# Ledger of designs, part 6: VHH binders against SET domain-containing protein 9 (SETD9)

Target 1, 299 residues: SET domain-containing protein 9 (SETD9), of Homo sapiens (Human) (q8ne22)
Amino acid sequence: MPGRLLRGLWQRWRRYKYRFVPWIALNLSHNPRTLRYVPEESKDKVISDEDVLGTLLKVFQALFLNDFNKQSEILSMLPESVKSKYQDLLAVEHQGVKLLENRHQQQSTFKPEEILYKTLGFSVAQATSSLISAGKGVFVTKGLVPKGAVVSMYPGTVYQKYEPIFFQSIGNPFIFRCLDGVLIDGNDKGISKVVYRSCNGRDRLGPLKMSDSTWLTSEIHNPLAVGQYVNNCSNDRAANVCYQEFDVPAVFPIELKQYLPNIAYSYDKQSPLRCVVLVALRDINQGEELFSNYYTIVS

## First folded at step 15 (VHH; from r1 with V99I)

Design k3
Fold by ESMFold2, look of step 15:
Structure k3 (fold): chain B 299 residues (1-299), chain A 120 residues (1-120)
Amino acid sequence: as target 1 above (299 residues)
Amino acid sequence: EVQLLESGGGEVQPGGSLRLSCAASGFTFSRYYINWYRQAPGKQREWVSDIYSGGSTNYAESVKGRFTISRDNAKNTLYLQMSSLRAEDTAVYYCAKQIYDSTGWPFQHWGQGTLVTVKP
């Protein structure tokens, strides 16, 4: 009989129940410790939206250029004015190198986390958390994260206020609640994974992907998209990152949307895509685990 | 329309100090992070420091503790206070702002640069 499924669900639920509170299924009792606490919405932002945009585009361009020779289907869909800018950028980068094609071919073999390191001076990755019962966490694996840097992104399907999130919210510790009631389902398993992939396929425009689905796989193309594994701070583990909400502007390079790890549940041309970034509250050294201030209310 | 005008460069003795300025116009200065870069003769341009819209600052390891970046949003001016200067700091110093075209494609707008020479 299916007793092992029941025990497995209870163990996972108990382990994760205060990480990110499911807003629909877990409202049986009030629990201020597990709720997001941001005293003032305007103080939720450590850096401007313009700084977030600039940082994301810098990283996404570097990821795209690393695989430039393999982006031919996407490039064929772009206006010639955009294609020429990329070709000019590659020509300038290779102008001082004797074997331009060979060096670019070698660079396309770099892992995404190495590109992140070359671009921002640090890299991050998921690994077993330093917390006994938390499972996974996110660590600075190389370099130093400067205060105010975008260090990670919270992936997942974005639900507007009043959109149905049922079934995926049941026992789901990866639901992130934005201040305005927008929800992001960062679960990389089960129904959540299927829904994200369905929405990704729905919004595809030929070879143009309108979101990143690789965060659901073992080969992550956007190395920032590990934010769902960042654990909450505690009295013994001070927060070193905060969450910052970001709406993707209407003017955004279409070929770089393939690196956005978020997609809207319903197609609504009137709403911008919501993303959530994690921003460093201080310099973070190599080897440190990231801890968020998602809930910092003293019990 | 974006303009960045560096000034304050010159000749200085080793161990000396110099203050660079970057006058900015054509954009809402307070909303953007701004960088200092430098280019020594025969070398590639390298990042030196930046300051975020909220005032947070970052430095290349080679200048940490010797250089201080700051901004005056009321005057739309970026500063780089340099101290304990060394011969290796000899370079043309640039401020830079990331800007975007109509498709959202980002590129750098550079100032003209200001030369800093640390005399042997």
Scores: ipSAE 0.218, ipTM 0.621, lowest interface PAE 4.5, mean pLDDT 79
Fold by OpenDDE, fold request of step 16:
Structure k3 (fold): chain B 299 residues (1-299), chain A 120 residues (1-120)
Amino acid sequence: as target 1 above (299 residues)
Amino acid sequence: EVQLLESGGGEVQPGGSLRLSCAASGFTFSRYYINWYRQAPGKQREWVSDIYSGGSTNYAESVKGRFTISRDNAKNTLYLQMSSLRAEDTAVYYCAKQIYDSTGWPFQHWGQGTLVTVKP
């Protein structure tokens, strides 16, 4: 009986060590290829914040349009000017489809992954990692990911540097640390899940969802919200993506916030919501697993 | 003020090549992704291609493998290299930058366009 427990612990450790910051720090010297040097003064962004925003809005808008018939409650809360804009977009899409498909095909809602592919030319999904004992990984399922493309978002509860994350951080391999000390808990289980849901409920404005909680379920509405399962690179597996921090602008379409897979732990409206996206470092082919590099702050 | 000025349009034979340019001003060109659109006579405007600040590119299926989008940040200029042109490619081509209204709604700022005519 004790042997199975020890094996389980060892297996957990093997999975955890790649996400355990002290272990990573100790082994960074042995894996120089895993380090991305970011100058302190220059948030070495692979792409601009404008590009990140543009990409996210493009995807979110496409998702919204795909599920337009399910958005009636949200639409009822939006200004007529915004409703009209969506109607115009739908009209254009229908005209384009009518030209292509003489067939009365029922407005079939596409899967989020299909919308992603249609919108960005590629799709990503979770699957069993190619790394032994890593558990889940993220793969390009369809299409070619071009260099510089946003390929995923790191979901989770966002904690400011001074906010208590002590209990949630213990043994949690899904804690992401930003350069400025902000933490994102991307764990979809246990207390982390409960906290996220609680915050999500707190911030809800009637039918308006101010964040995406579907990443905690099997029915993901935002197909990008799988970044917590991207494994770290190794000497044998070079990084093909990197993390990039993004602050959500104060002016953001309220109806599209339902697709943001992040929520602030504290209800501080004064601080922008921090998101982390993964950006492709090179072209990534269909079938490839995503591997991220680590941030190294060079002071 | 954001300005986009397209050039390089003209008449070309099927199978021919043409290079379009879009001169940009009024914003930090290198920080923004830029789009090409086209509008054929009697048809709706359609997306053709885009290029991000990081150099990533996307193409409509209709032009994939034939068109190449590129940018010169030093010159604040966007390019569209068109090859293997077809009659169906006849359109006014527009350069477009995404901007946002007061609600955060994205919409395109358009240039005046340049006419490409592929004669059978």
Scores: ipSAE 0.569, ipTM 0.833, lowest interface PAE 1.0, mean pLDDT 87
Fold by OpenDDE, fold request of step 16:
Structure k3 (fold): chain B 299 residues (1-299), chain A 120 residues (1-120)
Amino acid sequence: as target 1 above (299 residues)
Amino acid sequence: EVQLLESGGGEVQPGGSLRLSCAASGFTFSRYYINWYRQAPGKQREWVSDIYSGGSTNYAESVKGRFTISRDNAKNTLYLQMSSLRAEDTAVYYCAKQIYDSTGWPFQHWGQGTLVTVKP
């Protein structure tokens, strides 16, 4: 009986070590390719915040339109001007489909991954990693990911540097540390899940969801919200994506916030919501697993 | 104020080449993703190509291998090199930048367009 437990622990450790920061730090000398070297602070970002925002809004809007019939409660809270804009978009979309398919518009709701593919030309999903004992990984399932594309988002509860995360951090391989000390807990289980849901509930404004909690379930609404499962690169597996921090602008369509897979631990309306996206460092082919540089070194 | 001004359109024979330009002003050009669209007579406007701030590029299947999008950030200018032009490429070509209204709603800011006519 003790042997099975130890084996289980060992297996867990094997999975955990790839995400465990102290272990990574200790093994940096052995895995130099895990480091991203940034020559200048100004060049830390692979793409601009504007590009990130544009991409996210494009995807979120597409998701919203796809599920438009399910958004009635949210729509009821939106100004007529915004509703009209969505109606216009729907009209254009239907017109385009009619022209192409001459088929009776069964408003077929597509899966979120399909929407992603239609919107960005590629899709991503979690699957068993190609790395032994790594557990889950993220793959390009369809299409070609172009260099510079946002390929995923790191979901989770966002903690400011001064906020307590001690309990949540113990044994949690899904803690992401931003350059400025902000932490994101991307764990979809245990206390982390509870905390996220609690915060999500806190910030909810009636029918308006101010964050996505579906990444905690098997039915994700934001197909990008799988970034916590992206494994770190190794000497054998070069990074093809990098982490990039993004602050959500103060002005953001409220109806699209439901797709943001991040929530602030503290209810502070004054601080922008921190998101972390993964950006392609090169073209990534269909079937490839995503591997990230975990550390950025500014030289 | 955001301004986009397309130029370089004209008449060309099938198989010919044209280079379109889009002069941008009123924003930090280097930070933005920019698009080319086209609208053929009697057809809907369609996406042609885009270029990210980092320089990565994408193309519609219809123009892939024939068109090349590029940018000169120092000149705040977007380019579309078109080669092996076909009759079906006849359209008004627009450069477009995404902008946002007061609610954060994204929409495209369009230039006036430049006409490309491919005819014998």
Scores: ipSAE 0.553, ipTM 0.827, lowest interface PAE 1.0, mean pLDDT 87
Fold by ESMFold2, fold request of step 16:
Structure k3 (fold): chain B 299 residues (1-299), chain A 120 residues (1-120)
Amino acid sequence: as target 1 above (299 residues)
Amino acid sequence: EVQLLESGGGEVQPGGSLRLSCAASGFTFSRYYINWYRQAPGKQREWVSDIYSGGSTNYAESVKGRFTISRDNAKNTLYLQMSSLRAEDTAVYYCAKQIYDSTGWPFQHWGQGTLVTVKP
């Protein structure tokens, strides 16, 4: 009796193991036919890297100005030419707001998701997925997303192809594999969360934050950083976003790096920081759930 | 050197239509998003619309549903189709390309502008 029960449990565990094979086991096989879904369309970029950069800078600048009082110590560390650019922008975007008339200093006039809406014409947020078996999903909460818009970012710690990820990859459905083997761990819990926070603290330069850690909390400052909860497309749910890889250029405004929801695992400045954005494949209406065209699950 | 040259401005009655053009040179037009801005007399310059390399478009709320941005990558030309024009649309219209200084800070390279006047 014990032998048959143990064999049954072992067989069930072996089937479970192969459903959730860690990334390290996948790379050891080196068999491209072991991947379940790698659509050919995902190799083509919908928009240029220049457009991705321009969109991110536009949003990050708006978020920075919205939180102006918290940014004052960062501004004092920057060259006067950079500080004057923000003063000029503040005069245009925050025209005469009477912040000093309220009790104590206002930290922000608008919520980050409202800033996203004012900047891009739409906003997104997590909510319970329309798929019965899925937990969370990501929805367009306000406005219309036009085809080709950057809708979201995939957050997480970035590992180069030969860096260790054992341990974090076990049972972790939030590992994104880039075409060149770079991995992004988008899990906002457990050891993945601890690793990201450790790397964020490592790279911080006084008041200058070199990455966004708020995607790990209940109050996110970059509202685009919800991409790890975008569900994959299926026969019943056509994809409306795709993933695009983006390397942050070396000349990036240092004060805006606080909104990048990615950080390199290794303290090595030789490789550019990899980010992944989600780009709309068609116009997406208010109330729609986002579904991606990229699968990373092995069976 | 980035060059942007607007044209197509003029005088129009309320409810009328105009199409603005922006001829671009000095960069690979098809790879970049391009903006329209406008500046009414005595007011700050304001963003109107943009179009990304992949064809996605965004509009200021004040012009949404009345203005349509488009691009012709073969002609290196950006367009703004304006319909149902109102007196408050009177402004100098500029096309603009985002560029970066030596520190990576983004700012706009402006064209010379084209005047649109909607008569009362």
Scores: ipSAE 0.006, ipTM 0.446, lowest interface PAE 9.9, mean pLDDT 78

## First folded at step 17 (VHH)

Design m3 (from k3 with Q108E)
Fold by OpenDDE, look of step 17:
Structure m3 (fold): chain B 299 residues (1-299), chain A 120 residues (1-120)
Amino acid sequence: as target 1 above (299 residues)
Amino acid sequence: EVQLLESGGGEVQPGGSLRLSCAASGFTFSRYYINWYRQAPGKQREWVSDIYSGGSTNYAESVKGRFTISRDNAKNTLYLQMSSLRAEDTAVYYCAKQIYDSTGWPFEHWGQGTLVTVKP
C-alpha cells in the first residue's frame, strides 16, 4: 500500500517539475535555458494587443458561426443589428459552400479543432507529452504555426494580487503568475474546478455565458483553451512558445464571451479580465509539441 | 478614418510576376496584422495571405510558395509579391484590416481593390 502512494507522489512530482511551480525556481540553476530574459516590461509582448484581440475574435466568431443553430437563446438576447450581422456572415458562408457542395449536404457542424484549422491555418490539441512522466502536452495537430501566432490560451480563474488563493494553490501545478502579480488558476480539477464553475455561474446572464467552462470537460468548445498543459522547456527542448498577457477590452462582443476560458474570481469588474495567450516564438511544424519558458526575468 | 489603397494590378502572362501594394492610413500600421484577399469574377472573395505586426506570415494553400507578403512599416505599405502567376489567380485583389465597431464586433475594412489579369 505505501508503495503505490509513493509511486503516485513520485509521478505527481515528476509532472509537477514541468509545470509552473516554485520547483522551477529551485532548479533554475540547473536549467538556464528555461529563463526568458526581457530587457523591459514594455518589450515583453511579442505581438500587439490588437493582434491578439483580432486573432481571438476571428476564432471566436468562426466558432460562433459554426454553432449558430445552437445559439438561438443567445441570439434572442442580442440587438437586431447584431443578429443581422451574423445572418449576413452566414449567408456569405453558405453561398460559398453551395457553390462548392451540392445543395443537399446538411450544414455539418465542424469540430472546434477543424474550425481552428480553417481559421488560422493550424490546429492544436492535448496529447500525451513527449516528456517522460510529464503527463499531458500540447501539440500542433495540423498545419504550420507561424512565428508570432497565438497558439493557445491559458484557461482558469483570475485572481488579483490581493485576492486569496491559498487553498487553491496547495499542490496546484497550474498556477500561472503574471508579471504584475495577477494569478491564473488553470487547474481543471478539485477545488479549482469548483471555484471556476461557481464564478462562471455567478456571472452568467440568463442564456449568456460570460466565460467558457467547457475546458473543464472533455467537450472543449474553444480549442485554444489548453495552454495550461503546455510543458516547460528543457535544456534538450527549447521553448517554441511564450506567455503573453492580454487584457480583454470592455468592447468585447458579449455573445463571444462564452469562448473566453477565463473568469475573474472577484465580481467587481473594475479591472479588465486578464487572459494569457501563448505566442509562437518560431515556426512550429505539424506534430511538434509546444514548450514554453515558465520563468521570465525582466531586467 | 482607416484607408487602404491597393495598386500594382495589371495584365500579366502566365508564369509572370507582379507586385501589389497597399497604402495604409488612419491607423498605427505597425500594430496591426493585415490581409490580402482576392475575388475572381463570379466567385466568392477568398483569403490569400496575412502578415502579423511581428512579421509572421500565412498563405492560402493555393498561393503558397508563389506569393510573398511583406510590409514596410515606415511607409505604411503592405506588399504582395506574386510569382508564377496562373490564370486562376485572375481576380481583384484587396487588402483588408480587421477593425471593431463600438460594440466590439469585428469586421474587415477593405480597399477598392486592384485588378490582376493573368492571360496569354
Scores: ipSAE 0.024, ipTM 0.481, lowest interface PAE 4.0, mean pLDDT 85
Fold by ESMFold2, look of step 18:
Structure m3 (fold): chain B 299 residues (1-299), chain A 120 residues (1-120)
Amino acid sequence: as target 1 above (299 residues)
Amino acid sequence: EVQLLESGGGEVQPGGSLRLSCAASGFTFSRYYINWYRQAPGKQREWVSDIYSGGSTNYAESVKGRFTISRDNAKNTLYLQMSSLRAEDTAVYYCAKQIYDSTGWPFEHWGQGTLVTVKP
């Protein structure tokens, strides 16, 4: 009877081992026999941090403008120079023939995936994976992804080294381990969901949202925030994206923080917020599933 | 200092073609996406096209199929090939690079522009 529990945990581990570094879930103390491995090739950055930031800001700005009529409380707290920039951007016809055509449709907005397509020339979404028994995956649903494009973000609560993640890590295949030991818990269910919501509420400043909580719901506002469902590559599925770590700069536009799908577990002003993006290793055609070059070695 | 210098403007008849160039300096050109904008007399600036470091392109609906953006990273030069020109394409054309102020807010750094006039 005790073997049934262990067998169930082993089968659960077998299903999720390709997405997950299980060092906390299997070992609660420092153990020299648990070795974490990230291939040296995956440690290299494909694009600059400035290009990552530029892409995220372009997408987040487009999402903000798409929802502009609902941002009035946030705008009232911003300097006039920032508000005038948004008025200028609405007047500049960026992707904007359709926005101008919708001037008489005052309550019409595009869905976030349409904004992504209009902004980056492609869109991604989760769907049933092409891998048997992998569950969900992420697919290019529209357009063509060029090599070097930011295609997704890994959402979740960010834990510094030695911060307590024990209960959140049990049976949790969505923990991402950064190269320096920072952890991101991308699970959108259970205690992980509760922790993220608690941190999000803690950090909210009136109308100003300091992170995106909609990745936990059925209607996500940041369409990039599906990276926790990107499956690892295998012998039969070559990688077409890599993970790239990115620290959010201190001067990030406060009104756009609502689209960052990450939040720090501790209220610690000494460290920048860690984000992880997924970057295309080659051109990726419409209909293709994304596969990452992230590996786990369990010795 | 970021510098963007447009050239290639001039007068053309309707249906004609022009190729605009934008010489870039002061940044690692190959790593950044660049925009084309235009501004007709008495009107607001209008986004035309952009191109990413990986070569992906986007176009405003008003120019799709008629304009082609490209880049030559060896020459640090951005191009806009315009064909089937119409009177409504008359404008000053600018290349622009997105940069960030001290608050982290993105804004456009503009060139001086080059005038395109499509004669009736």
Scores: ipSAE 0.000, ipTM 0.185, lowest interface PAE 14.4, mean pLDDT 76

Design m4 (from k3 with T28D)
Fold by ESMFold2, look of step 19:
Structure m4 (fold): chain B 299 residues (1-299), chain A 120 residues (1-120)
Amino acid sequence: as target 1 above (299 residues)
Amino acid sequence: EVQLLESGGGEVQPGGSLRLSCAASGFDFSRYYINWYRQAPGKQREWVSDIYSGGSTNYAESVKGRFTISRDNAKNTLYLQMSSLRAEDTAVYYCAKQIYDSTGWPFQHWGQGTLVTVKP
């Protein structure tokens, strides 16, 4: 089926050329390059950065507490004041666990997707898209997603505008372009996977993981880290989420960094780590597929 | 520096209604989501509801359909409208704002609380 293969290659090429700016300038006989507007800051955010941070910390803390019995090496690196905060939180959030701790016995009881549901009132997961030709998508599997909720995160290696991504960007449909030119490579295969793992190993500090690498595997520890599979909206599918950029503050709890599904390509702390969350534009019911609001215009 | 002052508590009969208020100061109220929590006698403090800076709301299952959280950013005030009150809703109600220490660890900054008593 050579014609079907050539059509598939052309479609992948069309998507890729609009993401790789220098190549689009060479293609004068085709549509103009993709242009993404930078609207006024207050107009392009559904929720504040503080609400994004608070939500992520709430989820990551719950994931950490759920896996508490396996965090002993990390806990040994933390000040006693931080360790006591976790003991207090266990007493508040798991009322029966206090009695079990008196027996020197402690256990993790829930899967990460259950923790997401208990924490935010909904769960999401990837599955075959409702769009016939789209491959994978992301669905609300349990509960209701309220308008303004952080529903997912776009994983991947983060490249600053001036950093070389050549070579990983070729044939790669999972390159996300931030408004200021920062790129996130959300591909969980091939060279993109190798680069992410290399950066993850580079930044590891003993037992402390500075990013989540489980989004590259079949058993994801951060259930929000499926955003690379959220499909764009179309005439037949109105958007119900938008992308919102978020810079991780310097005072982020070190033991919770293991759940951040992003890592900087360069070991240069001139810029904060960029994350991208997906935020609900309306209430989203159980069973619905997520579709992102991604705007393109001819310049 | 952060200040949260709850009011509007009192005694009501079963099935009655109350409206709680939380006056906020010392931070830019309009940029932050704010929580209601409660603590019944002899029990642990439990989350009740929150409201995002953009107005979206969440509720604990035990209060869903009976309580309504809202905010007035012009008055720096958080509200909790409680209806169909039951004896189990008897508690001290707290508003809470998430804050961070120098290591980035999140805490809840609590108000003083306001007592709601639903008579048997």
Scores: ipSAE 0.011, ipTM 0.386, lowest interface PAE 9.1, mean pLDDT 77
Fold by OpenDDE, look of step 17:
Structure m4 (fold): chain B 299 residues (1-299), chain A 120 residues (1-120)
Amino acid sequence: as target 1 above (299 residues)
Amino acid sequence: EVQLLESGGGEVQPGGSLRLSCAASGFDFSRYYINWYRQAPGKQREWVSDIYSGGSTNYAESVKGRFTISRDNAKNTLYLQMSSLRAEDTAVYYCAKQIYDSTGWPFQHWGQGTLVTVKP
């Protein structure tokens, strides 16, 4: 009995090696390639906020259209002008498919991963990491990821620097720290899961979900919401993605918020919702595992 | 006001090459991904290529390996180098920028287009 517990602890500890910020910091001397140097804070972004937003909206809109028949309650809450726009998009899509497939009108719902592939030209998914004892990793499952592409989102509860995260942080390898001190708890288990769900419930407006909670389940609606499982780079595994912070603008389609995998801990509507995306540093081939630079030094 | 102006269209023989340009104004060109679309006679408008602010590029399968999208941020100009042109490439080519309405709904702002005709 004690041997299994010890093995479990050891495995957990090894996982921390790849995800836990303090551990990485202590081992930086052994892994110099884990450091990303940015000359200026303003240059930390690989792509513009506009491109990030554009990519997210493109993917979320595609997801929404794919699940359109399931969105009746949400649609009932939207202005007629917005409904009409979606109907127009659907009509165009159906006409395109009819022209190409001569096949029957069965609105075949695609898997979210397939929608991602159709939309961006690549797909990503969780799988067992190539790193021993790292647990889960994120892989390009299909297609080619071009340099500069958004490849994933870091899901989780967003805490301001002044908000308490003590209990949630204990033994939690999925705490992400932004440059400005904002924290994201990407843990899909335990107290972190409960907190996220609670906040999600709090912010719900009837049938309108203001965040994605499906990343906490096996039925993921946003296929990008797997960023917490991206492992850190090593001397043997160079980073092929980086973290980039993104604030969701105030003007965001309300019906698409259901795909945002982040929720603010506090109900402060005055602050924009912080998201973190992962951006490709190079072209990434099908079958490759994603590795990030976890530690960024701003010079 | 966002403006996009396409140029460089014309007649070309099959197998030939053509370079299209799109002059952009009214926005910070360097911050936005830009698209090429085309519309053949009697067909729907189709996406051809895009280039992101970070320089990443994507292509429709039909033009992959033949077309190259590029940008000059200093000139606020988007380019589409077309090679190995085919009859099926005959279309009005448009550059497009995604913009958002007051609700955050994304839609494309289009230029006037430039006609490319591939014929013997």
Scores: ipSAE 0.385, ipTM 0.744, lowest interface PAE 1.5, mean pLDDT 87

